# Ledger of designs, part 38: VH-VL binders against MKRN2 opposite strand protein (MKRN2OS)

Target 1, 223 residues: MKRN2 opposite strand protein (MKRN2OS), of Homo sapiens (Human) (h3bpm6)
Amino acid sequence: MHCAEAGKALIKFNHCEKYIYSFSVPQCCPLCQQDLGSRKLEDAPVSIANPFTNGHQEKCSFLLRPTQGTFLREYDGRSDLHVGITNTNGVVYNYSAHGVQRDGEGWEESISIPLLQPNMYGMMEQWDKYLEDFSTSGAWLPHRYEDNHHNCYSYALTFINCVLMAEGRQQLDKGEFTEKYVVPRTRLASKFITLYRAIREHGFYVTDCPQQQAQPPEGGGLC
Key: E = the ipSAE of ESMFold2; O = the ipSAE of OpenDDE; V2 = 0.75 times the mean of E and O plus 0.25 times the DockQ between their complexes.

## First folded at step 23 (VH-VL; framework fv_sotevtamab)

Design F1 (from E4 with heavy chain D31E; at its last look DockQ between E and O 0.04; V2 from the best seeds 0.00; counts 0 for: pae O 8.0 > 2, placed apart)
Fold by OpenDDE, look of step 23:
Structure F1 (fold): chain C 223 residues (1-223), chain A 124 residues (1-124), chain B 112 residues (1-112)
Amino acid sequence: as target 1 above (223 residues)
Amino acid sequence: QVQLVQSGAEVKKPGATVKISCKVSGYTFTEYYMHWVQQAPGKGLEWMGYINPNTGYTKYDPKFQGRVTITADTSTDTAYMELSSLRSEDTAVYYCARGGTYDWYEGDNAFDYWGQGTLVTVSS
Amino acid sequence: DIVMTQSPDSLAVSLGERATINCKSSQSVLYSDNNKNYLAWYQQKPGQPPKLLIYWASTRESGVPDRFSGSGSGTDFTLTISSLQAEDVAVYYCQQYYDYWTFGQGTKLEQL
């Protein structure tokens, strides 16, 4: 039972005119060794959200995970990603050469894209049935699997487009869906992974503070 | 300071093609989507399409599909919008607008910076 | 396509008075990913490009005066100017960017 160590939260704080990233606020600045205890509210550390979630806790969502290993450990940025759709109970429907699988585990570290709006109660009530009916279609039999055209991504996208159509929304092609919803999240994930690994290795990561454009001094109205 | 500077006004005949440029400065061109918006005289705003300058990916409104081409030159930090088969109804001000990005905290897709606009007049 | 409908089409308000512009979307623009409304408000003055005022339905863009505020969720949104200034005379547009990008027809705000 590899307890997927829920990726440690990252924090960012300002010191020495730098952004410093770490798993926790250290007692002393890693750069200048000054005590960080007397922090002004203005210098409060900011939590960096973990882009990875437990896919089994994400209802009615599109999920991405590496085909091998985990994002934080083994993913090299080039490895193939596997995709799936969750039902209301956290079961992940995904399509492979073996047909449609229904996973109750294995997606504990995933990128998630919610597919329903919070107020889409009617669709949510029908989601599981719709997903099951969709998945039992002869279109998704194992022998019809093709790596380039009829794969895990086309399965998920086809389902998404069915949902969009049912909601009177525009359908998305692969490029649009990827560009609009997947690329931003994978980019964020990549950055997070980079930070996470750097911090894991070195204890901290440092970047330059974006130059706060000096607000021109509010011209003190000479009374 | 972020700036979007568009090319000057154009006068074209029906059936002609117009190409408008939008040169950006003050930010990383490839980090934001670039959108184009049409505004006919005295009318509202209509989205035409966008490009991701980093990937070259484009999407167009169906109304303009087949006539509009959006391109980006990352070497010059310039986006282009080409509109072909011009009609009188295409007489409008065209705007480039910087769209959203995705960062550590949140992304937005609102248009935060706009070009000054380019008037295209289509007349016989 | 999500259709954005503004009301009223035109509004005349006295200086110092409150101006209220409504915007309705044909579909919800609330996204479950971040629980945000993909709605923006723009101000456009004659001969100028639109200027972003509000994004995420209620967040003011930098440099926008405090008298401007956005509210609403889902399908119904409101832009409020608490105390109209002379410089606020303009056309205002709502925009959704949840499903592609569509604008309201605009509301012309005039001074009485």
Scores: ipSAE 0.020, ipTM 0.558, lowest interface PAE 8.0, mean pLDDT 89
Fold by ESMFold2, look of step 23:
Structure F1 (fold): chain C 223 residues (1-223), chain A 124 residues (1-124), chain B 112 residues (1-112)
Amino acid sequence: as target 1 above (223 residues)
Amino acid sequence: QVQLVQSGAEVKKPGATVKISCKVSGYTFTEYYMHWVQQAPGKGLEWMGYINPNTGYTKYDPKFQGRVTITADTSTDTAYMELSSLRSEDTAVYYCARGGTYDWYEGDNAFDYWGQGTLVTVSS
Amino acid sequence: DIVMTQSPDSLAVSLGERATINCKSSQSVLYSDNNKNYLAWYQQKPGQPPKLLIYWASTRESGVPDRFSGSGSGTDFTLTISSLQAEDVAVYYCQQYYDYWTFGQGTKLEQL
C-alpha cells in the first residue's frame, strides 16, 4: 500500500516583536536565544492548517495536483496543474491525452474540494455509477483530448454539472467554479508552500507583526 | 417587502385532493427554493418538500412521497402544493416558506419568510 | 433521518428574567468544511406563521432583538432570551437543515 502523508502543519508564534513560523515551538527563540520551553510565550502559538491532503482518502471530491512532481517538493508555481474526481473508494478519475485514467495512487498530496454538500449526500449511493458511466462515454476518448477546451478540467467540470443538474442545483461555468472554489485554495497553498520551504531550508521563517505574505501559485494551465 | 400570500381555508372529505397556492412578491421568485410545511392542530412543524421554481426540480419528505406534488408557475410567481388521498390526520395548517438559493456550496438555508398558512380540514 | 429533540416541553419565566431552551440533534449538523452548524430557531405566536430568529446556530436574523441569542455546536444547541418581554410568549422550534429539514417538537414559553 503506497501511503504518503501530506506535509507537516506549521505554527506561528510571537516573540521579539516578530511572527516566527516553524514546524514546532523551538526550545529557544531563534532570534534572541531565550528559552521558550520553560517560559510562556507572549501569545499562544497558532496552528496554520496544511492545505494538502491524501486525495485517495477523499470521497466525491475535486482534486488538484501538479502535473509533474508534488506541491511541496517540486512545484515551481509555473507548471501545469492536473485535476481529477474521486469516487467513493478514493480512486481518482482523470482525463488526459491517454483517455480517462482511474488512479489508485499518485494523488497523495492534493488540494481537495468536496463536491457533495449538505442535502446532497443521497447522491453518494449513485456517485460511482454516474462517474463510471460518464467516463465510458465516447466524449472522453484519448483522441478527443485538447489542451485548451477538452481537457482534464473540462472533464471534471462537465461531470460536476451533471451531478448539479441531477440535484436541482445551479450549474457552474468555468470562471465561476475557478474563482469561487479553486483560486482561494491555490492561493492558500502557495502561501503554505513558501513558508514550508523556507522553514525546511532555514529552520524558521520571520515576518513583522502583523505582516504575512505568500505568492499565490501562478495560474498556469489546469491540465 | 417580501410577501408570501396563500389561498384560503378548505374543507375536504377523506380521499379527496387539495391544491394550495402561494403567490410571492418583493423578490425574484426563480432565485430561491420554495418549501411546504404541515402543522397539525396543536402540533409541531413537519417539512413536506420543496421546489426549485426555476427548473421545476422537487424533493419530498419520504413520509409524503407519492401523495404530495409541488409545482411552480413562473408567469404568475406562484407555487402550488397538492396533497392527494386526504385522511383525517391531514387536517392541518399548511405553510409555504422561502428557503435558500440553488448554489451547490452553502446555498441551503433556514426559512426566512413564510406564508400566512392555509387551514385544510378533512372531515366526513 | 435527523431527529431534533427540544427541552423543556414548556417553560414559565418571569418578565425580565432569562429563558433558556435546549435542542439536541440525533446526528451532528456541523459541516466541517465550512465550519457551520445547519441549525435554526423559530418563534411562533398563536394564529401566526413561524418567524425565523436565528440561523447557522448563532446568527441573528435582521430585525430580531439583541436579547435573542443562539449557541452550541454539533448536536447540542441553546436558544437564550436574556430578558423576557411580554411579546416573547410563544412556541419556539429548532430546525436542522443539514440533511432534509426537520423540526424539534417545540417549547412553549409562558409568562410566570
Scores: ipSAE 0.592, ipTM 0.805, lowest interface PAE 1.7, mean pLDDT 89
ESMFold2 (binder alone), look of step 23: mean pLDDT 92; pTM 0.945

Design F2 (from E4 with light chain S32E; at its last look DockQ between E and O 0.33; V2 from the best seeds 0.00; counts 0 for: pae O 3.2 > 2)
Fold by ESMFold2, look of step 23:
Structure F2 (fold): chain C 223 residues (1-223), chain A 124 residues (1-124), chain B 112 residues (1-112)
Amino acid sequence: as target 1 above (223 residues)
Amino acid sequence: QVQLVQSGAEVKKPGATVKISCKVSGYTFTDYYMHWVQQAPGKGLEWMGYINPNTGYTKYDPKFQGRVTITADTSTDTAYMELSSLRSEDTAVYYCARGGTYDWYEGDNAFDYWGQGTLVTVSS
Amino acid sequence: DIVMTQSPDSLAVSLGERATINCKSSQSVLYEDNNKNYLAWYQQKPGQPPKLLIYWASTRESGVPDRFSGSGSGTDFTLTISSLQAEDVAVYYCQQYYDYWTFGQGTKLEQL
């Protein structure tokens, strides 16, 4: 008798001169109670894609999750985030004060950034070996962990830069990677979390036309 | 103005080696990949390989791997393509072409500037 | 390897009429993460190098006349010349740059 709520796409439709967000087009408008099933909506509903994915189904990707709990249930926008790198089998390599872990579970609700770009797909054959060799080097022993400069994020970015160097590509600094590739995805995730929770609690969410944009979370430290 | 100027036509015997130059001007040579493309007479275009002139990194089409060598001289802003063990079917026009940048995410691109082409004729 | 197939191999069109050239890839050249199609179109006249017309499937290169347009996504792409001019008589190639760089076999556009 229990319904799964996590991971659903959201929709937005226009009725009563407002934007209405919900999990599906309701039979009746929640504001005016007019039957929507026998009439055309003013505009076609727009789907808002779920920004979260099962990280264990992602190959060769940078993953982001809350250090504690999950995005949809517990994340408050301010708590710490943890990062890792998937191999070709969805095993998540991640570095902490306990050294490098190779997780087969626990990343089922993640933000994912694919790391193999066009013209890099030949690297997939060597990816698992490169990631394992990188991870067993002395640089990532537990006692070397340091919250500010030698952490889960620096581990992931250092591996990314090793791959880029091997492919004759320009390396990335932390600021550039974060601002160009991480922040846009966390902003989308923040908006989705806000809408999802409001719809779960109230059945729908409403904004004036034009759309009122939810403020992205300024969410916690990476590692 | 961006310009790619190639060396002149060459006539070779089977088994010989040819080396074609491509001198660039009007942009920073070390900022873009340089590609090489073969076009046999009356035929289509075939990609041969590229170089990152900044690092010397190269990548080749497997069809040409082992016979083609692409190099760059950053002191003269010139790329080179050397094709060894020439056969009659290597008779073609060879082009250099500027590719994209080395940026990880959106560096790759189409070929926006081309050299004038170099005809290589291989015959007994 | 991604194989690029153009159709037709040859096309004759009267001046002022619309010309349409199709290109099909054996695999998708759309990268979902950036929503870009890694496809270009080139024009080549006899004795000249190819000239880039369109990249990212639909973006016109600087200096290319407005009558040239590209469309399509994934595996199916089209180059359209809205009103043929005499100087448009050439061979046209599509190219994918998603994984390696491969060209279609070419389409010869002739004036009827």
Scores: ipSAE 0.554, ipTM 0.784, lowest interface PAE 1.8, mean pLDDT 88
Fold by OpenDDE, look of step 23:
Structure F2 (fold): chain C 223 residues (1-223), chain A 124 residues (1-124), chain B 112 residues (1-112)
Amino acid sequence: as target 1 above (223 residues)
Amino acid sequence: QVQLVQSGAEVKKPGATVKISCKVSGYTFTDYYMHWVQQAPGKGLEWMGYINPNTGYTKYDPKFQGRVTITADTSTDTAYMELSSLRSEDTAVYYCARGGTYDWYEGDNAFDYWGQGTLVTVSS
Amino acid sequence: DIVMTQSPDSLAVSLGERATINCKSSQSVLYEDNNKNYLAWYQQKPGQPPKLLIYWASTRESGVPDRFSGSGSGTDFTLTISSLQAEDVAVYYCQQYYDYWTFGQGTKLEQL
């Protein structure tokens, strides 16, 4: 029972004219050692949302995970990502040189992109059938796997496009899908990983507060 | 311009069936879900159900389940709502309304266009 | 089912004055993944179908005057008319479309 250490929430708070990131609010500022107990409401800590989720809890979603290790521990930012599609029960359909796999585990730390809105009942009811029918196609046999053209990403994107087509929507090319839906989330994940690792190593991470551009003094109109 | 044009008023006896049409123009009929809404005289709006004209998938409110049938004819760009076993309480204005479409990020499922309404009177 | 409750049931406002209608949902209609509130506001005049005013809680529909604004998040929402016009006399409905489609009971806005 690997208790997936639910990625510790990150907290950001302001002190010493800096943003300080930590897993929890310390009693004392790590920079000046002053007590942080009597905080003004203006200095309330802000929680930074964890961009990672348990993929098996994400229904009808596009998932990304490292091919090896986890985002928080081993991912170096250059390693290949593996992608999959979840059904309504959290089973992750993914394509590799071994064919289409149906994973009940292994995606506990993933980036997720929901492919349905909460009120898309019709698609939700048909999702598992569509995904299974798609996945059993001869197009996704192991011997047809190609690293560059016919891979885990093309499998997921082709399924998404099949859904879009079925709903009379415009299909997305790889570039469009990647730029619109994947890149924003991977950027957020990258920032989170950087902060997380720094805090894990040093106990905190410090950044400069964006200088509030001093509003030029409202020129007192000498009436 | 998007238009939803409904069939005319109906007078029915209790136990009868009514079928209302909603003909659309100005957009691709199959790209949007079609909803039906009931409004009793002097009362609020009540959602009845919807159809995806492209797939024929329907969903109904449990209150109307078993009595309501929503259909779509893509050849005529017309949605239909059939209500059976009519009761006096079914006396209402019925609206067709255009809903959203499949879009997991930007889809709008608010009802942006409405038919003019069809009065159904159920009287003995 | 998500129950929508409007307040007040009726409101009388003088021309040029601010009108405020509240809507509360029994459950949150905020979708966290896209940070959108699945809430709409409609205006209905006598003998007419409802007209969409606001969607996503705060986005005005095309052609809706700037005096109409929507605010709120999660469970509490407000429709504001900054300066009431005579043509604004109507019944207003909130609607959630997060889980099925349910409407508030309506608020009748009258001129004083």
Scores: ipSAE 0.423, ipTM 0.795, lowest interface PAE 1.6, mean pLDDT 91
ESMFold2 (binder alone), look of step 23: mean pLDDT 92; pTM 0.943
ESMFold2, look of step 24: ipSAE 0.554; ipTM 0.785
ESMFold2 (binder alone), look of step 24: mean pLDDT 92; pTM 0.943
OpenDDE, look of step 24: ipSAE 0.053; ipTM 0.676

Design F3 (from E4 with heavy chain D103E; at its last look DockQ between E and O 0.02; V2 from the best seeds 0.00; counts 0 for: pae O 7.3 > 2, off the site)
Fold by OpenDDE, look of step 23:
Structure F3 (fold): chain C 223 residues (1-223), chain A 124 residues (1-124), chain B 112 residues (1-112)
Amino acid sequence: as target 1 above (223 residues)
Amino acid sequence: QVQLVQSGAEVKKPGATVKISCKVSGYTFTDYYMHWVQQAPGKGLEWMGYINPNTGYTKYDPKFQGRVTITADTSTDTAYMELSSLRSEDTAVYYCARGGTYEWYEGDNAFDYWGQGTLVTVSS
Amino acid sequence: DIVMTQSPDSLAVSLGERATINCKSSQSVLYSDNNKNYLAWYQQKPGQPPKLLIYWASTRESGVPDRFSGSGSGTDFTLTISSLQAEDVAVYYCQQYYDYWTFGQGTKLEQL
């Protein structure tokens, strides 16, 4: 039972004219060792949203996870990602060389892309049936798996396009879907991973405050 | 009418390479996978591999992996099977056979059309 | 790999009599999701390529005579020729296409 250690929340706070990232607000600033207890409301720590979710809690969603390991632990930014589609009950349909799988676990740390709007009740009611009907096609037998063409991504995208077509919507090509929905989330995830790992290793991460560059020198008006 | 026409018989020495062609007509070449099957004299049928002519993706039986190369030329609607490092045991009739397609969700994955076969004789 | 085993290896049958060939797979070739058996039967005459007879275990290919029938499910399959004709003398192969493609060793059908 690998207890998916829910990724520790990250916080950002300002001190020493820097942004400091950590898992929690320390008692003392890691830079200057001053006590952080008397914080002005203006200096309140900001929570950094975790880009990872439990995929089994994400209904009717496109999911990404590393093929091996987890985003926070083992993912090196170049490793292959596995993709899946969730039904309304959190079962993750995914396609591999082993055929279509229906996972009730294993996607606890995933990037999620909702595929339905909350108001799409009719589609949501039919979602499980559509997904099952789609997945039971002989097109998705194990021996038909192709690494570059007929794979986990094409499975998911084909299903999405089937749904779009059923709704009279324009289909998405791989490039469009990737750029519009996947890339922004993976970029965010990458940033988060970098911060997370740095904090795990060093206890904190420090960046420059963007606003300090923009104060033009107050031109002393020589009266 | 669907037709698969293979190249003629080949005689090769051990260690040589043979390349067999299979030209198709009567259907869209890229819509179906092309398989290759070996049959040694007086023996059964053995699947060698297949190609998706549309993508060029191939799979091979492990027995032939590293020696067999299947290719497709979509401009001529021709599939090729190349077998290298020929041995006496490779003496066989080789068949191309049309399989299924991914576009046909309930399509027939059995081999519905076959080439006439190409005899390859490997002799010293 | 799924291993296909036919029985018998050879069969001699009189004209007009029933011929039965069995095929067993080492694993089920029934796809549970669509409830189809990914099994085919082929006929091969000397000097000719195999000819598809039956697919999905029981569906006859176009142009195949009604005397040919396929039955079975899961791991056990049977090809039946209800009334043997002289033109039916051939080698018959079963094939699974559930997980890659594998053939039985063949059954030689002869006339008595």
Scores: ipSAE 0.019, ipTM 0.584, lowest interface PAE 7.3, mean pLDDT 89
Fold by ESMFold2, look of step 23:
Structure F3 (fold): chain C 223 residues (1-223), chain A 124 residues (1-124), chain B 112 residues (1-112)
Amino acid sequence: as target 1 above (223 residues)
Amino acid sequence: QVQLVQSGAEVKKPGATVKISCKVSGYTFTDYYMHWVQQAPGKGLEWMGYINPNTGYTKYDPKFQGRVTITADTSTDTAYMELSSLRSEDTAVYYCARGGTYEWYEGDNAFDYWGQGTLVTVSS
Amino acid sequence: DIVMTQSPDSLAVSLGERATINCKSSQSVLYSDNNKNYLAWYQQKPGQPPKLLIYWASTRESGVPDRFSGSGSGTDFTLTISSLQAEDVAVYYCQQYYDYWTFGQGTKLEQL
């Protein structure tokens, strides 16, 4: 079957004292088979935000993607992740054992962290020049690549810290950046992948309603 | 107790230079931006610029760029604002004000502590 | 530059009555990533420096009485004094700190 998952909305609605996740409000509740189209929902369905974005439409951002494949289709939760930084035109600068690449495609399903904060937007005018100049230095040649200390992540974070220095801001520690900004987003992405796949495979996903004593979920799921 | 104490009032001639001090106590001077704000008599507040006292980094409003110089002396916990080529419309009260931190995320903030103000009168 | 416009320019309110001051920015001061409005309110009495009342649009600064509250989002903001006290007679300023630091022109609040 061909790929057409991009852009599908996820929703959550409350019925049968459960939270039910699906792509749309179904005609009948998948648990009790009651008609849902006649105003039987006590609470309005809520949309679940897609944590993935087209990275080529992001400016001045830190991006994550699986090294191979895409998050929704292929990512198994264990495979390597790759990172890069977008310029103002959505070109993704990324460092690997092959040196710095300037990708115009391949990041269409990415986790994105915007790097320009309030009072930093003046940097956008110089961003592309600074990123290109940084990237052509001898520090990022292919043979300098090293898995633990001189990799795609250190390339991205070193550039970020150069920008912060130029803006009179505190530099970011790798551990702090990862824990505060990357991990929360990858956790949300992991949950979304689980929901999306369960709904794609089984039509819905169920969890306990937080205002009531819980029953076990039926359609495999989140942690 | 956080306190910002400014130097006293000054009377200047057009074309002169004034330098106002702002001495801080009750907090770590190098942890926060220090801002300067102008208020002409009977008028509102106008931001002039700031300094990161830890690094010396400054940013100025374009209206004042070229005439204002903000500095900091970490040995005395004192910020300074120097305004040159004074004009009669520079007659105002000048305030120092503590801003946010230098953090990348959510560092910027409102001005929670202000100096008492320094009146500068420019007259011929 | 983000321009901040207050209304009204002046306001007279009886003691114990509600006072409402509006502030409008020419561009949004809401940062979507943290869902915070970079907006503050200050009170200034004659011969004194401004005093911070509200930051993040609705967070009351320590020591500010409960009668002061801020609301609004994006471009439209309101400072409310629920029951005017004599000591509340002052000029009030809004300020954005999203991109540079820009103040409104001020609203003079007087006792009727």
Scores: ipSAE 0.664, ipTM 0.832, lowest interface PAE 1.2, mean pLDDT 89
ESMFold2 (binder alone), look of step 23: mean pLDDT 92; pTM 0.943

